# VH-VL binders against AP-3 complex subunit mu (apm3), part 39

Target 1, 249 residues: AP-3 complex subunit mu (apm3), of Schizosaccharomyces pombe (o94669r175to423)
Amino acid sequence: TNEFFIHVLERVSAVYQPNGKLAFGTVKSDMECKCQISGMPLLLLSLRPGTKLGNVRFHQSVNLKRWKQHPDQIEFIPPDGKFTLASFQTDFATQKSLPVVVEAKNKLDGRFEVRIRNTGKKSVENLKILITIPQALKSVTVTEGNYIFRASKYTHMEEGILEWSVKKLAWTSPALVLTGFLAPLKKDANSTEESSSYSKLEHLDLQYKLQGSTLHNFKVESLKMLNHPDKKSYKGVKHTIIAQNVSFR
Below, E stands for the ipSAE of ESMFold2; O stands for the ipSAE of ESMFold2 at other seeds; V2 stands for 0.75 times the mean of E and O plus 0.25 times the DockQ between their complexes.

## First folded at step 21 (VH-VL; framework fv_rovalpituzumab)

Design y1 (from x4 with heavy chain Q111P; at its last look DockQ between E and O 0.49; V2 from the best seeds 0.00; counts 0 for: pae O 6.0 > 2)
Fold by ESMFold2 at other seeds, look of step 21:
Structure y1 (fold): chain C 249 residues (1-249), chain A 126 residues (1-126), chain B 107 residues (1-107)
Amino acid sequence: as target 1 above (249 residues)
Amino acid sequence: QVQLVQSGAEVKKPGASVKVSCKASGYTFTSYAMNWVRQAPGQGLEWMGWINTNTGNPTYADDFKGRVTMTTDTSTSTAYMELRSLRSDDTAVYYCARDLGEYFYGSGSYPEFDYWGQGTLVTVSS
Amino acid sequence: EIVMTQSPATLSVSPGERATLSCKASQSVSRDVVWYQQKPGQAPRLLIYDASTRATGIPARFSGSGSGTEFTLTISSLQSEDFAVYYCQQYNDWPYTFGQGTKLEIK
């Protein structure tokens, strides 16, 4: 086997202003590893020179003295199998734009519509759109994927969260559409009379995964085995962006 | 009665600016996005941009960015479009058009324009 | 940007007959096409959205069809008020673009 795998996960939380400008964003990153090297290897991971890992927490096997002297070098003896080598945080404000664009409209007679497209050049996976519904939901149609409506059980308004899930949104895909209809409001709890008045939808939230992309110029330069300098091993480095909480306010 | 009433025709010289108004009545102004579309003589329609009437945030077509400003005044239910640095090929009828709804997420607009203003002829000649 | 091409530029048809107007997109727009009618000296009016859904109050003689890159507006049993210019518009990808129009004339 004699292999070492590094998976850099960048977890994004972002808030955009109504005009599409980023108001606030943060990236929590994890360096998840899998060691399949036999013996007791002493490894040196070198990052791009000048790299700063904000609020970093290291695996207990990391030589902290070495890191404090050379912040772009991480020396460690890995455990067998899976472990997290480092966790750190960066500011999203200077990062690459996120590729999923969503547009949502309130229409006449309780109709609403949510449209999604991928403006990037790589597939988006595990896309979930959470739509806050202010009153009873009459019907929903989607061009792709599935939905679940989770109504509140404690209100007479029958409000809730509509979850729209799409497993994969290819960058060549046409826009995907969810169309929904609210049921008319009743005048009161005991009335059979319904109003033509409808509350407006005000908010939705996004979650998704983007493989093979990175939000910043973070780079693994090399991985060396210090106690066996001539021995070769396979090094795999993979980057994933996880948009966990992307909102528009 | 839903009505969109635009300001009157204008004649301008190249390099000048024009500001067209669109006064809405008969509906809740902030519940429907407002779009601007122009039509040169003998030509088809050209979308210029839109404004979210609830937030006041506009989005412009690329060909007009840097030359156009769209605003609203919710107290008078009026939308405005100002086009600067006029050229002779800006001679057109300018329409405001109501979208069938209003956006609660995102910065783009997709058109379902159910009511249109009467149009404002802007003539640019030297 | 997506180019919408309408054909023919002018279509001459007798009242009571059927008219078929074509709209082609330069790339797939799914079903994201609207059709407008414009009479001389008037603003446009919405006829069809989602490629085939009639707007409120539009007579059943108007029908739309198509998906992807090819779209058709069909008007069965033409009435005197139907002679006008017809525009298609896509709203799949920004910027949202119009076709150049088809003028429907009385033969």
Scores: ipSAE 0.468, ipTM 0.738, lowest interface PAE 1.9, mean pLDDT 85
Fold by ESMFold2, look of step 23:
Structure y1 (fold): chain C 249 residues (1-249), chain A 126 residues (1-126), chain B 107 residues (1-107)
Amino acid sequence: as target 1 above (249 residues)
Amino acid sequence: QVQLVQSGAEVKKPGASVKVSCKASGYTFTSYAMNWVRQAPGQGLEWMGWINTNTGNPTYADDFKGRVTMTTDTSTSTAYMELRSLRSDDTAVYYCARDLGEYFYGSGSYPEFDYWGQGTLVTVSS
Amino acid sequence: EIVMTQSPATLSVSPGERATLSCKASQSVSRDVVWYQQKPGQAPRLLIYDASTRATGIPARFSGSGSGTEFTLTISSLQSEDFAVYYCQQYNDWPYTFGQGTKLEIK
């Protein structure tokens, strides 16, 4: 075979304010490779001109002198099989919107509702919604997927995490809905009478995987084999965004 | 009892602005989003936007962006909608409408409007 | 945007009879439909949300059903106060559009 595979993973953490403005975000990226080229190839990977790899750590085979002179070119002799060519950070200052839109309400009588939809053009995978729950739950229903509630064991106040998991959110799907009801609080320890007291929900986090998209204008332009220019080789490039913590507060 | 009382009817000329008030009573104002919906004479309902009454953050329908401002005064439990650069096709009854709840996330407003104001007729003519 | 089409435009029915009002979405809206009643010179009144859940104080003769693209409001035994215009609205995807209305009139 004579193939070289590159998988660019962008791991995103973001905090959005309720008005939709980004308050904070980080992107940590890896170039994960698989080499199926025989004969100790000397490879030159060219990125889009002007690409900056912030706080980059390279595989030990990378020619650092070449990179210092041409920071969008990476020259290396790959090991056989899987390896990480580079790990780096990029600025999260894109105008590109993440495709998962969430709308969440506190309603009457301890009811709350979380709605999600995909505004992009590609399916979102392994979607997880994490909802901070300030008191006991009475019930939960979901239109798709599964949920699990984990009570906090390490706080003096009961706060749990309600996890809603959806395997795939297609870009053509209707909005998916979680509906929950908080249990009323007791008035005192010796009473069977229920209180109408309900805390407001305030926190929601997202996790998901998006194939074939990038948050910035990162592009692999070419891959050349310098020491055997007469050999043909094939490159495959994939991009994946992994949203690890996307919070709406 | 939940009540939404709006300001009175207004007659305006093209190019003017109008500001409609909606005073709420009988419930905790900051626990329910406030929406604005209009109805042209003899026609159906058109959603204009909403405001989060807890944070003061508005969201506007695309057709009204740049011409509308929605605000609240939590001390008087009053919501306001101002529509600028009026045109003759802005002649309508303007309603405030309470959502069944309040958002803790989202720039969208999915409508479940349980209480409505009495409406404010705005007439735009030269 | 999602178009909500109501039918019929006008429905003439006698008190005590059953009225069936239809609302069809151009795309699936799951169960995200609201029904309003509006009498002349009055603000709309919430009847049904989540396609089938009656709002507080709404008589049991009002029922909603449907999912996906087709939704129905049924009034099982019409009272004289039920003659009004009825609107559906979807809230699955922005913008949250209204149907054009069905006028329910006597006779």
Scores: ipSAE 0.368, ipTM 0.673, lowest interface PAE 2.9, mean pLDDT 84
ESMFold2, look of step 21: ipSAE 0.148; ipTM 0.541
ESMFold2 (binder alone), look of step 21: mean pLDDT 89; pTM 0.891
ESMFold2 (binder alone), look of step 23: mean pLDDT 89; pTM 0.898
ESMFold2 at other seeds, look of step 23: ipSAE 0.052; ipTM 0.558

Design y2 (from x5 with light chain S31R N92Y N93D; at its last look DockQ between E and O 0.52; V2 from the best seeds 0.00; counts 0 for: pae O 4.7 > 2)
Fold by ESMFold2 at other seeds, look of step 21:
Structure y2 (fold): chain C 249 residues (1-249), chain A 126 residues (1-126), chain B 107 residues (1-107)
Amino acid sequence: as target 1 above (249 residues)
Amino acid sequence: QVQLVQSGAEVKKPGASVKVSCKASGYTFTSYAMNWVRQAPGQGLEWMGWINTNTGNPTYADDFKGRVTMTTDTSTSTAYMELRSLRSDDTAVYYCARDLGEYFYGSGSYPEFDYWGQGTLVTVSS
Amino acid sequence: EIVMTQSPATLSVSPGERATLSCKASQSVSRDVVWYQQKPGQAPRLLIYDASTRATGIPARFSGSGSGTEFTLTISSLQSEDFAVYYCQQYYDWPYTFGQGTKLEIK
């Protein structure tokens, strides 16, 4: 067996303003590897020349002297099987944008609508939309997927989080739509009377994953076995984006 | 309450341009998209495009792309539509129309137009 | 672009009767259809959105139905003030196209 696999997991946390501009974001990346190379290989992983990994933490087998001299090269003797070679962090503002676009509005008489589109060229998986609901819900409809309302753990005011789950949003799919109705607010704490006034929705959050990379100019260029330079080896490099804390204020 | 007041009728010659204004009142201007729709005499309605009133970014229907410019002035809550290189078949009533509901993200347009301006007649003749 | 086709072009009905106006999309538009009423010399008025939801202040005699490619506006117990042209519009995908209109004539 002569295989080495690299899976770069890119965990994105971001805050977007209502106009769709990024306010803040980070990408925390882990290089997860699987070694199936026989013997005790001394490996040299070369990244795109000039690459610098921010706030990097390495597996204990990494030759830190070589890395200090050549920050785009990682020399190591891998353990058998799965291990994390490196973990690093970048400012999301300097990376590629995420492909999920949200449009959301408050309508008349406590009605609201959220639309989600995939503007990329890859399917989005395990999409979860978390909508902050300020008062009781009357009804919800969705064009796809399932939903559940989770009451606030800190209040008895019928507020909570509406969770909308969709297994897959294909890049060819039309927008996904959730439509909901709020129940009217009560006039006061001791009254059974209801008013026609409604609080506005102001916030939502997204979670999802897709195949691909947000990292600008990051690339694995080569993998060489230094102690057996003529020995053929195989590598596979895959990137997965995990949007874990993407919020819209 | 909500009101959209448009500029007065105009008469133009072919090749000229026209700029129609639409002043909004009674709501938060930047929270609702503004659309433009026209209607030639005896004809149906034709959607021309919309503008994101928060960002100022317009989207134009293909038939008008290259000839139309949509802008806003948020300090006066006013939207503008300018149509250039006028032809006689541009003779129409031009309406501004507000999208239904207040956005809390995206400021997008869904053409559920709950409030319309009174219309502005533009006549193009030699 | 999605073509919206309204029928009939003109509909003549007596007051108190039911009027049924049709709108057909060239492809599925889900429930993303709105209806407008326009009287002579006036701006259009929003009647129905989301295919079947009556806008605020619209009399109960107006109702909308349909999904996919076929949509209907129904006016029960027709009143004399209902003389107008009626337009449908889709908002499923850009550009947001209108139907050509149905003129409702009384008598």
Scores: ipSAE 0.189, ipTM 0.589, lowest interface PAE 4.7, mean pLDDT 85
Fold by ESMFold2, look of step 21:
Structure y2 (fold): chain C 249 residues (1-249), chain A 126 residues (1-126), chain B 107 residues (1-107)
Amino acid sequence: as target 1 above (249 residues)
Amino acid sequence: QVQLVQSGAEVKKPGASVKVSCKASGYTFTSYAMNWVRQAPGQGLEWMGWINTNTGNPTYADDFKGRVTMTTDTSTSTAYMELRSLRSDDTAVYYCARDLGEYFYGSGSYPEFDYWGQGTLVTVSS
Amino acid sequence: EIVMTQSPATLSVSPGERATLSCKASQSVSRDVVWYQQKPGQAPRLLIYDASTRATGIPARFSGSGSGTEFTLTISSLQSEDFAVYYCQQYYDWPYTFGQGTKLEIK
């Protein structure tokens, strides 16, 4: 008992140039809390000095006067249980890269290949790769995970989205590979003879989760109980990065 | 038929630069990445880097960064590799090599080279 | 960077016999290995990619195998045109490195 938990969730969307440099990114963050402190505690959460929360929205219990005077301090009376203390935006540092590297290529005779590596030092979780498929699939193999093909119901070409899901990509894991083959197209509208030509794949998107990391120099420094300054309380702080839409353009 | 035809042999002094050309024919030039590989006399192969022929974006091996420039001219289906500040240990045969496929996502190339140029001997002599 | 070590450096074999060429990676490279053949004064020729897939036009007597750190190129029933230098290359991690080569000589 007498515990307060903070989970900082950073949701990122990023576009990288083909040479691997970040073109732009956005980070939308939530400070999700769980209060297990009895009574009506008056809490002061202190962030790293100089921290500014962009475009912030606070829980109704936050003392806005203190925050306006000291933007790295958040004073509040928490409700019992789970609540959102703050929602805000933080800048995505151009020097900080996401750890998932993807290379995808069209090959001969309708073959295509998608290769994914973790270049970081922490496991990547809930990896999902969304591949736009321009014609019917013949076959797919993966070195790990599973896949589902969702055909478009409004096209005769049997195009759709191939979803490749991987629960965990360890930082020591070898590259994961998806290999697919497109089915040949018919030569003519009325022909049963198949063509040897194939449309090319053009794009894919990534989603994943990275535990225990933060994209910015955001840090919770302390939590104090102002109305009972001699009473001890425990804080737990957890950080999660959720990559929602990561592309190379 | 796919063909990669390179420029002729060069003799250079230390400190000079050399620019090797590689003209492609028999396929859509911008659909396949172009790689550069060199081979010193009596030695093995050394990968120098590659260029995305669709975007013009190169990637260089660490040992060559700062000394090499790779470019393309899509109107003539020609790739170029320029190596500057030549040293005696740059004497080698320089090859262009086409990647087996076309990238549609990512920042790199992996080397499945199905067609090679004939090679260009560059001799660096005092 | 990943070191690719080929053995033997030179292999002397009679025509019609079998040759076995080895390539060892300093760490796992999964199946991301390619094999090339090179004759004197010629460009390398792609033989095998993805560790075991023959390139277009490569005779069936060439076969590749292996995964992880150990890879093998096998040439069954050697022909006179097969005497050349053979290189392996990994493309698992940058920089994509070559082995030093194995010279296959007529006995």
Scores: ipSAE 0.174, ipTM 0.554, lowest interface PAE 4.1, mean pLDDT 83
ESMFold2 (binder alone), look of step 21: mean pLDDT 89; pTM 0.897

Design y3 (from x4 with heavy chain S107Y Q111P; at its last look DockQ between E and O 0.82; V2 from the best seeds 0.00; counts 0 for: pae E 6.0 > 2)
Fold by ESMFold2 at other seeds, look of step 21:
Structure y3 (fold): chain C 249 residues (1-249), chain A 126 residues (1-126), chain B 107 residues (1-107)
Amino acid sequence: as target 1 above (249 residues)
Amino acid sequence: QVQLVQSGAEVKKPGASVKVSCKASGYTFTSYAMNWVRQAPGQGLEWMGWINTNTGNPTYADDFKGRVTMTTDTSTSTAYMELRSLRSDDTAVYYCARDLGEYFYGYGSYPEFDYWGQGTLVTVSS
Amino acid sequence: EIVMTQSPATLSVSPGERATLSCKASQSVSRDVVWYQQKPGQAPRLLIYDASTRATGIPARFSGSGSGTEFTLTISSLQSEDFAVYYCQQYNDWPYTFGQGTKLEIK
């Protein structure tokens, strides 16, 4: 079919402070390719002029001499089918803000609430919210999706991680809400009275997928076949952001 | 114990401004949103807005935008509400009120007010 | 903005009897409703949040119910201290609005 496909995957690790300020973050990126060009094509992939790929690791087929001379150009002979052309890293602090906004609070008597919204212009997919639960969990209600509680295997307290999974969060959706109760501790072994002392929730993490957007100012400008310069190949380029380790403390 | 102590009553003329203080104690000030609510004599409650005490970012009800300024001083755990261009119908008791929940991330706008200041009567008369 | 309408404006009831106070939202507010009690010369007191959850220290005679657009506060056996004005408030959508109040009076 004489086609070459490029899928740029940007994997984000970030830590946000309670006020929403970014404490630190990094983006690890992969250029995943699929070659459907017959023969032994010598390809030249040109990126946005001035692009610098940090801590880059290339596929074996890349001409490193050319890359050293022109860091925004990647010359290679692709293998047939799927392969990773490059892996690299950039500083997230200079990137666009992530679209998922979280509001979470402890309420009276062990009740807590987590609200999430999509402030972007694209749907968020495969959303998973990981909530650190400091004591036994009495009950949970969600407006959408599923949940599971994964207890810690090393403690006598019934602490653990509450995982809330949502397949899709549209940018036009109202906030999604999880409401939960911590189980009270008994005052005495023989008492029917419940303690009003509860540990507070302090942490949560997000994971999700966002298609059609890029955090890095990354752009494929052209793809040329050097050993057949009059022959055009069709290229398809798509971008996916994977929020992999986004922590809120 | 949680306490919200407000400044004393004030008498103002139309066109003046007033600044009401609300000093918080007994809790971590920056972990709870602060709201301002007023009540005209013999009337119901009217929510004026809230301030994120962690960032200092306020959000105002539409009826008060342009005339109200809400601020905080985290070093003294004090919230302030200033209402400008006073009118006779601004005569009311002004309350500060704490959101009942302790935020551990973000500051949402879903208040349930568990602690209230004693109220500050502002009288606007010609 | 969402209008919260309370009924009746005034409810006269004898001590020991049951009182039922209504609050209606102009659009669905899910369970995002809170109830306050206010006595003369005092700041409001939080009674019920999340439509039906009693705040700490609130006697069991107070109960809340409802979802969507219609909510009730019920006092199952009135005490002399329960005669006050009661307000509902929604927090489903911005801005967060109060009802106009129901005054509970001794009959």
Scores: ipSAE 0.174, ipTM 0.599, lowest interface PAE 4.7, mean pLDDT 84
Fold by ESMFold2, look of step 21:
Structure y3 (fold): chain C 249 residues (1-249), chain A 126 residues (1-126), chain B 107 residues (1-107)
Amino acid sequence: as target 1 above (249 residues)
Amino acid sequence: QVQLVQSGAEVKKPGASVKVSCKASGYTFTSYAMNWVRQAPGQGLEWMGWINTNTGNPTYADDFKGRVTMTTDTSTSTAYMELRSLRSDDTAVYYCARDLGEYFYGYGSYPEFDYWGQGTLVTVSS
Amino acid sequence: EIVMTQSPATLSVSPGERATLSCKASQSVSRDVVWYQQKPGQAPRLLIYDASTRATGIPARFSGSGSGTEFTLTISSLQSEDFAVYYCQQYNDWPYTFGQGTKLEIK
């Protein structure tokens, strides 16, 4: 009882070039809260001094006059239960690097291979790798996890998206590998391996969650109840990075 | 057609250096890693290292680090391997070899060498 | 580093017969093994990759098998052009090491 929880979610969209450089990236962040404090508390949330929340949108309960004068302080009367206190957007280019490294190759005879590993210091969760497949898929082997092929709704060529799902990728784990084979085109079914033609794969996308990390070096310094300073409450702060729309070309 | 053409044979004294070139043609040079492998007379193959042809970042086998430099010139599609402080036991045929498969992201160490240069004999004697 | 040990060092067989060449890794390399053929005065030629997949243009008489630590290359009906030295290489972990070779000679 008398607890307040803050979950800072950082949602990343990024495109990486083959040379490993970031072509572009954005981070959309939300402060999702859950209020379990009795009464009508007047709360003051203090961030690391000098913090600026660019392009911020606040919950209607926030005292905007206070925030204009002190941009690292957020004064509000929370509703009971779950709500979003603030949403804001920052540049990814000034942020900490994402930990999932990808290597992907087109091999001989319609074979392709995708290797992934975690170079960070925390487990990556709910990893999904989405691979654009330009023709029929003969077979897939994965070292870990599950896969499903989702055919395109607009063509009859059996093209689509191969989705590889891994629940957890520990930073100490060996690289995880997906190996796939494109089926030969029907007129090439009786040809030798060297005479078969295959479309090449050109990019992939990743999605995952990384708990307990932040890209901004963002910090909640304190939470105070201004109208009842003698009443104690507990705050819990969690950070999650959600890599979405992360593309490798 | 894919082709790797290496520079000609070299005769060197101990303590000298040698730089072997490998000119690639018939494919997109920056899409395939380049490896260097040597073979002493009557001996087996020894992997020396590889270079990421897109970034120019090399990785060297332990026996050669400190004595070898691998570079590329992407404008001429040419890879180079320079071995310094030559010893008589560096007498070998030196090969460049491209990694099988065209990367569409990343440049890992997947050395399945589908095309090889003709080899460059380097002889080190006093 | 992972040591690849090939046996026998020399194998003498007659044309038309079957040859079996062995390659053993000092620790598991999964299926990350390649086989090369090298004739005198020539660069190596890729035969088999991923332990058992024939490279493009390699005749069906060549086959590879194995996983983990033991791998074999089999030539089911030897042709005169098959007498050469054969090397295995692992690429499971750095550095990517070769076996010492097996010389296949005409009896």
Scores: ipSAE 0.051, ipTM 0.550, lowest interface PAE 6.0, mean pLDDT 83
ESMFold2 (binder alone), look of step 21: mean pLDDT 89; pTM 0.887

